# VHH binders against q9zpq3, part 32

Target 1, 317 residues: q9zpq3
Amino acid sequence: MVTLIVATTADPASINPAAALLAMPGWTAGPILPPDIKSFSNKQTRVIQHDRSIVKEDDLDLRWEEATGEVVDEVIFLSRHTAVSNRPALTVHPIGVLHLKDGESPPQGGKPGWAALPSTRIGPWFRLLKKMAEAHGLVPEFEITLEATHHGPITNKPTMFLEIGSTEEYWKRQDAAQVMALLMWEGLGLGGSEEVGKWKSETGKRKVLLGIGGGHYAPRHMDIALKDDIWVGHLLSGYSLPMEDPTQTKTTPGENYIGGNWRQSIKAAFEATKASFPGGEILAHLDHKSFKGWQKKAITEFLAEESINVGKPNDFT
Below, E stands for the ipSAE of ESMFold2; O stands for the ipSAE of ESMFold2 at other seeds; V2 stands for 0.75 times the mean of E and O plus 0.25 times the DockQ between their complexes.

## First folded at step 15 (VHH; framework vhh_surovatamig_d1)

Design n5 (at its last look DockQ between E and O 0.68; V2 from the best seeds 0.00; counts 0 for: pae E 4.9 > 2)
Fold by ESMFold2 at other seeds, look of step 15:
Structure n5 (fold): chain B 317 residues (1-317), chain A 123 residues (1-123)
Amino acid sequence: as target 1 above (317 residues)
Amino acid sequence: EVQLVESGGGLVQPGGSLRLSCAASGFTFSNYEMSWVRQAPGKGLEWVAVIYSGGSETDYVDSVKGRFTISRDNAKKSLYLQMNSLRAEDTAVYYCARMTEDWDYGYYAMDVRGQGTLVTVSS
């Protein structure tokens, strides 16, 4: 039962936070895996330093289990964030490539129509990261944000990415790397305090955000994620919800059928979120401004048909 | 100012070969995954190949596997596509793309900003 942290040696936004974490007390050398992959252990935490593209390194959780006999409980990837805006950011996000159809070869890893089990720590660690970044003087220079579900690699256990963006200058920032290391140190309880963001299969009002719509940085869903005690599952941007405009087709669906794979995207994201949060109350939160009326109607009707509850901001208390 | 300039297109017979080049400037080329994307007449964009920042890991759309080879020269800030055994269906404008993780931008988070280079495969 271990937490696997994955760092890429050639990526400063990955190896620098890992190095900062490994400089803290309690680490010992772990096994060296072929072809020369270093690992380190501290309590139930394992750090792997590898030198290949992270989005194409599938099944690292199973590969760890095969090599060591230890069962992996969750996977945390450390990576750079790239954005056209070049704005500095510290980000947290789940992974998946929900928009791709069978037979497509996704350049960002993963597999068509797939969503990983989201880490239960996404919400709690996003809030912790924001507090830590503020306390360490990184705000407002760095934006602290979630990202919508995107890219691979393929994993089999709850997964999240922690990222520093968005240019080489900021990827190399040591103060950002130290804050990411502190997040992992405190979040995993390595210093002796209670860890943050573990889910237990218990009853109670445990509300889980499933984000529907909006842009890549999910500003409307972040308003929900900042509330106390809110858990975060998948966040589907508009790119994960391809919907065909019925007014621009040569044939008008007589049953109000709206083409595109948006239904499959929502269902896959919901099922993965449900699997990560047994007994949780999953509420779909719609970014209404990102949808035309016909889209909003179609999505709302589909959610009702699938018995997926819709949550308004007031429902997340 | 980020620039991507494609070249090397032309007219070629079926079974022939071409080598496309992309000159990059205005960013640290070696830190980015890079792709080739194409647009056939009257069709949407299609991703063709990717090469990761380390330079040895690649992936291709199935229709070009075994025929096309993507490569990069980080010292020259250049991306290449060697196209062999060309077919009529390879006729398209080919674009160089810088990969991002921002799905709000471009074609599937690929930054396509050049004019492209036309490849025509015809008897």
Scores: ipSAE 0.305, ipTM 0.680, lowest interface PAE 4.1, mean pLDDT 87
Fold by ESMFold2, look of step 15:
Structure n5 (fold): chain B 317 residues (1-317), chain A 123 residues (1-123)
Amino acid sequence: as target 1 above (317 residues)
Amino acid sequence: EVQLVESGGGLVQPGGSLRLSCAASGFTFSNYEMSWVRQAPGKGLEWVAVIYSGGSETDYVDSVKGRFTISRDNAKKSLYLQMNSLRAEDTAVYYCARMTEDWDYGYYAMDVRGQGTLVTVSS
């Protein structure tokens, strides 16, 4: 069973962390992915360097299994981050495209109404990345943040993106690439230490954050994700929760009457989170300030209907 | 100020061709994915094509594959759409759009859009 790390040769924020990781001890030639894509192997980790857009690598986990016979446990993509502010950032996030309707084409990969299985490492590696970035002098220059669930590709195994942003100057930063490589080295236990962030139990209750609302960088949910031992699933910003104003639809407000695909978005994210954390205690954390009263009421009622527990900050213990 | 200015629209008969251009200014053009989107009369926005910042990788909505080609010139800060074999259903206002991963910026993650150029395909 293997962990796939995927980089693209055309993106310095992708290839440079991969190269920094491959410069560490223990790498050998790995299986060849058709037609002639070489890979590198270290214990249960495989690094692939290809030349396509990351968001177009649909089903790479299944394609690896078909080509090699090795079962994939998880996929980690290395990529650039682009932000309107152009602020430097190191980010971690799950993927999915929850706001589009069936039949629409997502321009940044994935498929409408879909959430990938989130990597169980998102929370623990976000915390580890923050500590490493601080220790290596990247803070406060780089913001260390989660991102809300967004874009593709389509995957079938637990997935996360690790990104360096947000302009070409920062995508090329070798100190940032080294910190990302150290994150992967330590997090996967490649140097002999205990790996970080693998879900090790099918039993008992462990607290898993499902973020509802807020902006793309999830500021209210980050307060929860910084708590010790909290696991992070999907994070649904407002753009993943399209809700139609009931005064514009001439329909009685409520879960059955408020249009938009917000219900399907929440359900898809919850189901994917549950699947990644068997036996986990999933708590929906609402960014209350991001919702109008009618939205908050509708969401709260829907969560109750679906038996999705709501967590206040102190419930994450 | 960030600015996108489209040109090249017009009236064309079915089966004809048009080439749309978009001039970009006020930002580092080569850092961004760029798209064409369109709005048919009385309809919402439809994404048409995207080109990644390096210029070699593209994607299209199924209805235009094989007929439309998106391209860019990063040195000239310009985006293009070559439209061949035009059909009546391609009639729309076409917009040049800057994409972002910051999905707070709308349905297709577009933070800047031009004023549009009208394409009318009519016998």
Scores: ipSAE 0.214, ipTM 0.640, lowest interface PAE 4.9, mean pLDDT 88
ESMFold2 (binder alone), look of step 15: mean pLDDT 82; pTM 0.832

Design n6 (at its last look DockQ between E and O 0.02; V2 from the best seeds 0.00; counts 0 for: pae O 9.5 > 2, placed apart)
Fold by ESMFold2 at other seeds, look of step 15:
Structure n6 (fold): chain B 317 residues (1-317), chain A 123 residues (1-123)
Amino acid sequence: as target 1 above (317 residues)
Amino acid sequence: EVQLVESGGGLVQPGGSLRLSCAASGFTFSNYEMSWVRQAPGKGLEWVAVIYSGGSETDYVDSVKGRFTISRDNAKKSLYLQMNSLRAEDTAVYYCARMIEDWDYGYYGMDVRGQGTLVTVSS
């Protein structure tokens, strides 16, 4: 099984980390992906550098398998990050398009109401990235953070995005690109060390964070993700939990029905997280301060209905 | 229709204070992160502060930390910016923004819709 690393030539935050990784020892010509996209191989890792937009890379894992016969174990996308703060950042996140309903067209790939299988490496690589960024003098200039689940493309295997942000100046930073390459090099064990973040359900901590609420950078959930040996699944910001205010809706089916896609979002994220962490103990961590009382009640009742366990911070140690 | 209406700007001397308000309508205000952004004369938009949907978590651009306080009242669908110790560099049109992620690959965007409110800091 192979790890597929995807970069696009139009994005310096994508191509520069990929180029830095390929400059390290051990790369050779890899299989050809149709129609004529070359790849590079090093042990179980495959790098694709292409000129297509990332949104057109739906099902790249399946397309790789069809073209080469190699089974894809996971997909890692290298991309730019844009933030309202314009602050420099190095980020890790799962993907999904949970805020859209059937019939809506996702402008950034994926499909409505869908959550990808989250990479099991999200938590461990976030912690490793933070350590590496500190060691290489990128902190405090760059914030090292998780992002809430968002956008596509569609994938069928565990997926994560590694991003450099948040403006063109910082997308081009070569020191940041080098740290991302080092993260992949060490995280995948390409230099001979043990790889980081592979799921091993029978040893160590088996607790998996499912983040509910909060902002895009998930500050409350990051406190949990920084704990040793905590695994990270999906992180649902307020944007992924659209809840219709019952005081603004004149007609509500049933007694106290609360509209919006929030139930479907939680269910999709939970099931995808569960699938990525067989035998894991998934704990929903609520950012209570991000919810009004009626929202907290609705979410808590839904979690109980679905038998999704709630975790307080101390439950993760 | 989403509407954001800013008010509270004016002329103040350096070291003075102002409180900006933003009235929101046409969406579920309490579900969204909200920001203040500003546009200085001849410059592009600069993010100033964000407040998360629950109202207790905030973040600020470094140049205003310790001087500005963002707050919200979800019951009144209102966003506020208390600006203290104002400096000439704070002169700008201030806008409130709803935070969305419908734009650009990987982008977490600012939905700016109002006319803004002018803050002028001058002797």
Scores: ipSAE 0.007, ipTM 0.381, lowest interface PAE 9.5, mean pLDDT 85
Fold by ESMFold2, look of step 15:
Structure n6 (fold): chain B 317 residues (1-317), chain A 123 residues (1-123)
Amino acid sequence: as target 1 above (317 residues)
Amino acid sequence: EVQLVESGGGLVQPGGSLRLSCAASGFTFSNYEMSWVRQAPGKGLEWVAVIYSGGSETDYVDSVKGRFTISRDNAKKSLYLQMNSLRAEDTAVYYCARMIEDWDYGYYGMDVRGQGTLVTVSS
């Protein structure tokens, strides 16, 4: 029953939030995982510090269980965000590598056609982070946003990434690191308050967002995630939905044959979301402007075929 | 302005070797993971190798493992690809790419900017 928080020692956007959290009360030294991964313990929470690139450290949850005998409930990775825009950002996202087919090599870790179990905390912690960032004077300088599902590493338990971006100046910002530490402190209930974002039996049939379409920062889905009491699963950008244009393919022409890996991507993301939210009402929300008519038709028909409910913005209330 | 300038391509016999170079400017080179990406005639882009910002961690597409070595010199802002035991299938334009987490640009986070350097493996 433990939560693993994973920090990369060479990454200031990772190690600085971890250090800020470890400066709070209640931490004791824990075991060292091979090869030399240091750990710290506070109640249900374990912070580990590793020196490898975070997307390459597969199965840390299973390796923790094997080394310690403790069952891992979830994994939270602390990392930097990089962007061509160089805009400052604090981000939250699930992981997966949905655009690649079996046999292809993923340059950013993970495995092809795979979606990790999304952390149930993604939606609630995104909203909490936004409130904390505002209260601590980071907004509007930092944009507080979700990211679409992408990259590895391979995990076996509910997973999310928390990131500071998007340049060295902002990766090193200690006020941002402190806000991320406060998010984890309050979100995990380490100060004695009720934790935030745990999916419980009594949570029942709450609404769970499955985002389909849009760009990397999921702006239309973020509008939904900002609503009170909305839970967030996977967010599939256009890059996770490869669809072959039927007018450009050399295959048999037909409206019902749309090539590409998009069906498998949606199915993997839906099943992983469903597994993280037992009893939840999963609603697929389409970013309409991201799709041409033939794409919308194909996607909506596939969702119906798979019995995946579509939600309009008002359905998330 | 981010610039990536590839060089070192040419014509080589099967079994031969080449070393590609990439000169980077307009960003703090040492802060970014870097990749080589290639495009064979009539094909899409294929990721070849990545090297992480510290320079000691690398990964490769399976088809080049054991034959290609990626390296970097952060002081010179330079990325390299040593290509040994070349095969006809390695014929492509090779690009260096800055790895970016925001996948709205580039090719799944591979930010290709240069003209590339052509490698032709032919008897």
Scores: ipSAE 0.706, ipTM 0.871, lowest interface PAE 1.3, mean pLDDT 91
ESMFold2 (binder alone), look of step 15: mean pLDDT 81; pTM 0.818

## First folded at step 16 (VHH; framework vhh_surovatamig_d1)

Design o1 (at its last look DockQ between E and O 0.92; V2 from the best seeds 0.77)
Fold by ESMFold2 at other seeds, look of step 16:
Structure o1 (fold): chain B 317 residues (1-317), chain A 123 residues (1-123)
Amino acid sequence: as target 1 above (317 residues)
Amino acid sequence: EVQLVESGGGLVQPGGSLRLSCAASGFTFDNYEMSWVRQAPGKGLEWVAVIYSGGSETDYVDSVKGRFTISRDNAKKSLYLQMNSLRAEDTAVYYCARMTEDWDFGYYGMDVRGQGTLVTVSS
């Protein structure tokens, strides 16, 4: 199993956690990938450092395989987080650009209507990060949170982003960088301990959260993600569920069709989540307050049509 | 307070050129990806172009590729859009936008807040 960690040299929220990790024992220089991408190896882990915009660097997993012959099994991106609020945060999230239709251009990378395979580590590492941040005095200054599925780049293997936000002062925080490095060190078992968040179930005995609705920081879904042993797949904020207001559309006689990309978004997120958690029990959790009545009805009917199980908070046990 | 001030719009014949400018203040301009977004009469917002914080990478909506060029001058805290070979369908109010990852705000994270600058392409 090979884990590819991607750092962007111009981003202090990316390169500083990578540097902190590389300062720990066991790293050796790896190959230089085209064009001039440095790499480092420690056990199953490979760190690459590149100088381009991270959301535009598609297919790094396949590019690693092409250059080295070594198959990548997961990708972890280290990045800054930006927000209008400018509030400090440490975040974990899956990626995708689910709101776009085929043929639309994705300014934030990825490809239209696509959800990456979510890393199985999102839930377990979110919980571990919260404990580490608390133990290292970063809470309450930094909010420790998930983010809803958004942006690229394109990947082909299970993927997550680890981010430090939300301004230059906080992107540069070395104590935050050290906590992110410790998360990766412990989470990948590089010091010899058992790794965290590897999916090993051969049966459907494990609950996997598929978040439907809510805002970017997924507050109602986070309540579920904090529960012991809950796995986290995709988290679809309202912006990933474009729904056309039926009062603004011409309806076919006898048809109750709600336009927009929301069906494709749910299906893509569900299938990507399913692919990352073979044998898992995927439960869609709806943030009811984020929907008007006509939206909730349409989503609920679609979930039933697709045989996607709905979970209330108590079903996540 | 974050401010984005667009300028450079006007009336131009099809096939003509215009150069738009955006003066930024109230934030560290160099740290943010920046976009141009436009709104044609009676239509919604459409993303036009993005330039990443390092200034070397750009992307464009297909309808303007080869005709428009986005650029930035970080020392002057300014964003530009050179528009060549203008067409009637380019008629719109053009806005400068700061990119953020919190997509609850703006147009999928594109923070449109200026008054914009009107570009009219007409015979």
Scores: ipSAE 0.746, ipTM 0.892, lowest interface PAE 1.2, mean pLDDT 91
Fold by ESMFold2, look of step 16:
Structure o1 (fold): chain B 317 residues (1-317), chain A 123 residues (1-123)
Amino acid sequence: as target 1 above (317 residues)
Amino acid sequence: EVQLVESGGGLVQPGGSLRLSCAASGFTFDNYEMSWVRQAPGKGLEWVAVIYSGGSETDYVDSVKGRFTISRDNAKKSLYLQMNSLRAEDTAVYYCARMTEDWDFGYYGMDVRGQGTLVTVSS
């Protein structure tokens, strides 16, 4: 069972953290994958450095297994973050493409209506990253944040992205790259300490956040994710929940149908989250201010219909 | 400030061709994936094509595959869309877009900023 870390050589926000990690003790050369992809091994961790774009990494977990015989347990992508604001950031997020209907082609990879298995490490590593960034003087210059579920590639095992943003001068920042490398080093237990964020069968508090609504940086859900011992699954922003305004759509008279694929989005995200957290208590947390009354009512009724528990902030303590 | 200026639209009969251009400024063009997005009369935005920052990888909406070709010239900071075998259904205002990952902006991260260029396909 291996953890696959994926870096691309054309992206300084990807290759620099990978290089910083590989400069730490314990790495040995791994197999060369077709066509000429180098890999490196340290304990159960495999780092791949390649020259393809992130959308070319479809099924990399299965491709690794086919080429090496090693079963992949999780995938971690190292990438740049781009933003209209250009603000510096260090980010962590799950992936999926939930707004598209079946048959539509996704411009940012993935597949329509799909949510990847979220890495169980998203919540714990977000909190660890925040502590490390503070200790290394990156705060307040860099915002340390989650991102809502978005884009591909397609994966079959628990997945997350770790990103440095949001412009070329920040993508190249070596102190940020070092903090990301330290996050991976400590988070995967490569220095000998206990790893962080692995899901195990345990008695006790096992609450898992499923975020519903809000913007891309999930401000209401981040309040929850900062609490101790809270695990994070998918975070569905408003863009992942297309809802057709019933006053603006022409439907058969007498139907109380709220169109759009928001139901499928919630169900896909819930099922993927549940699969990553066996035995976990999944609580849907609504960003109430992001919804109109008719939207909130529809979502709440659908959650009840699907037996998806709703959590208010105090339910996460 | 980011600027995207579209050009090359016009009136064309079905089966005809047009080439759209987009001049980019205010950002490092080479670092970004770029898209074309269109808006037909009375409808919402529809993604048409994307070209990734390396310039060799592309993708298209199914309705234009085999007819449209997206390309870029990083030295000229320009994005292009060659449109062949045009159909009435291709009538729309076409916009170029810079791709970003903060999907609160634009159309799912497709940062549409220009006035667009009108393509009308009719006989």
Scores: ipSAE 0.692, ipTM 0.870, lowest interface PAE 1.3, mean pLDDT 91
ESMFold2 (binder alone), look of step 16: mean pLDDT 81; pTM 0.822

Design o2 (at its last look DockQ between E and O 0.95; V2 from the best seeds 0.75)
Fold by ESMFold2, look of step 16:
Structure o2 (fold): chain B 317 residues (1-317), chain A 123 residues (1-123)
Amino acid sequence: as target 1 above (317 residues)
Amino acid sequence: EVQLVESGGGLVQPGGSLRLSCAASGFTFDNYEMSWVRQAPGKGLEWVAVIYSGGSETDYVDSVKGRFTISRDNAKKSLYLQMNSLRAEDTAVYYCARMTEDWDYGWYGMDVRGQGTLVTVSS
């Protein structure tokens, strides 16, 4: 079973952390994936480098398995982060395209109404990244944050993105690239220490965060994710929860119906989270201030109908 | 200050052609994927096409595939949309968008900030 780390050669926020990782001990040349994608091997870890848009390069996990016979356990993408604010950031996030309806084409990859299996490492590595960034003097210059679930590519195994943002000056920062490489080195246990963030059946009923509401950087959910021993699944911002205002759309004949793709979004994110965390206690944490009363009522009722437990901050311990 | 200025819209008969342009400034154009987005009367925004930063990889909404071509000139910091075989349903205001990953801004990461350019297709 292998961990696949994906870098793109045109993206300094991607190729520079990969190069820093490959400069550490133990790497050997790996197989070439069609058409000419180079790879490198160290223990159970495989680094690949390609030159296409990462969000449109679907099924790399399956294509690795077909080309090599090795089963992929998880996928980690290294990428730049872009933001309108241009503020420096180091980020971790799951992927999915939950807002689109069947038949729509996603401009940033993925497929409509889909949530990838979230990497179990998202929570533990977010906390480790924050600690490492502080120790290496990157805070407060860089914000260390989660991002809500968004974009592709299509993957079939647990997936996360690790990103450096948010402008060319910061994408190229070698100290940030080194911290991302150290995160992967320590997190995957490549130097011989115990790896971080693997979910095992003996992990039991540990708490798994399913974030509902809020903005792209998930500020309310980040407070939860910073607690010890909290695992993170999908994080659905408001843009993943399209809800039609009942005063502006329909009055009858489906009285009490609230339209939009929000039910399907929550269900897809919950099922993907459940699949990544067998036996885990999934708790939906709502960013209450991001919802109007009618939205909050509808979401709370739907969660109850689906037997999805709601967690308040104190329930995450 | 990021600016996007669309031009090239107008009135055209069904089956006709138009070429839209977008002049970009205030950011390193070469580093960003760029999109065209449109809004038909009384409807929401619809993504039309994307071109990736290298300039050779593109994608289109199915309804325009084979009729529209997105292109870019990184030296001129310009984005283009060649529209052929226009149909009445292509009538919309067309916007140029810089793509970013903080999806709180614009429309699902498509940073729409220009006034757009109106395309009207009618007999």
Scores: ipSAE 0.686, ipTM 0.871, lowest interface PAE 1.4, mean pLDDT 91
Fold by ESMFold2 at other seeds, look of step 16:
Structure o2 (fold): chain B 317 residues (1-317), chain A 123 residues (1-123)
Amino acid sequence: as target 1 above (317 residues)
Amino acid sequence: EVQLVESGGGLVQPGGSLRLSCAASGFTFDNYEMSWVRQAPGKGLEWVAVIYSGGSETDYVDSVKGRFTISRDNAKKSLYLQMNSLRAEDTAVYYCARMTEDWDYGWYGMDVRGQGTLVTVSS
């Protein structure tokens, strides 16, 4: 089984970290996939370089399997990060488009109401990235952060994005590209050391963070993700939890119905997280300040109904 | 400062055509995916079309596919929407949007900040 690393040739925040990784020892040329996708091999790792928009390049894992006969174990995408603030950042995140209902078209790729299997490496690699960025003098210039679950492409195996942001000046930063390459080199054990972030239900903590609420950069959930050996699944910001205000709907008196796609979003994210962490203890961590009282009540009742355990910060031990 | 200025709206008969334009400034246009979104009277925003930064890849909401064409001219920092075979349900204010990944801003990462341009399709 292989780890597939995906880079896009037109994106300096993507191709530069890939090139830095490929400059390290042990790479050999791999097959050229249709139409003209170059590949490179080192142990369990395959790097591919393609020229299409990364969020629309669906099913690369299955297409690799079809072309080569090798089963893909996980997918790691290298990409730029864009932000209204233009602040420099190095980020790690899972993907999904949980706010869209069946039949809606996804402008940022993926498919409606879907959460990809999250990479088990999200938490461990976020912590490793933070250490590496500090050691290489990138902090505080670059913020080192998780992002909440968003966008595509469609994948079928555990997935994460590694990003450099947030303007062209920073996308092109070679020191940032080198840190991302070192993260992948050490994280995948390519230099011979133990790899980082592979799920083993028999070792260490088995607590898996499922983030509920908050903003795109999930600062309340990041405090949990920084704890030793905590695993990270999906992180659902407010934009992934559409809830209709019951005072604005013409509901029958006495009904506790709360409309919107939030139940399906939580369920999809929980099931994807559960599938990536067999035997893990998933704890939903609520960003309470991001919810009105009626929202908190509805969410906590739904979590209880679905037997999804809630964790306070001290429960992540 | 990021600026997006829409134009080209107007009154048109069902079956007619219009071409919308969006002039962009204050950012490196070439680096961003761009979208058109619309708001029909009394309704929320609806995404219409996206064009990716390279200009070759596009996608559309199903209701306009085959009738609308999004395009961009990176040298002129301009986004376009060619609307053919217009229907009454296409009546809306149309906005262009810069797309970013920090989805706390705009509408699911679609940074709508222009005044929009009104398209009215009626007999």
Scores: ipSAE 0.687, ipTM 0.872, lowest interface PAE 1.5, mean pLDDT 91
ESMFold2 (binder alone), look of step 16: mean pLDDT 81; pTM 0.820

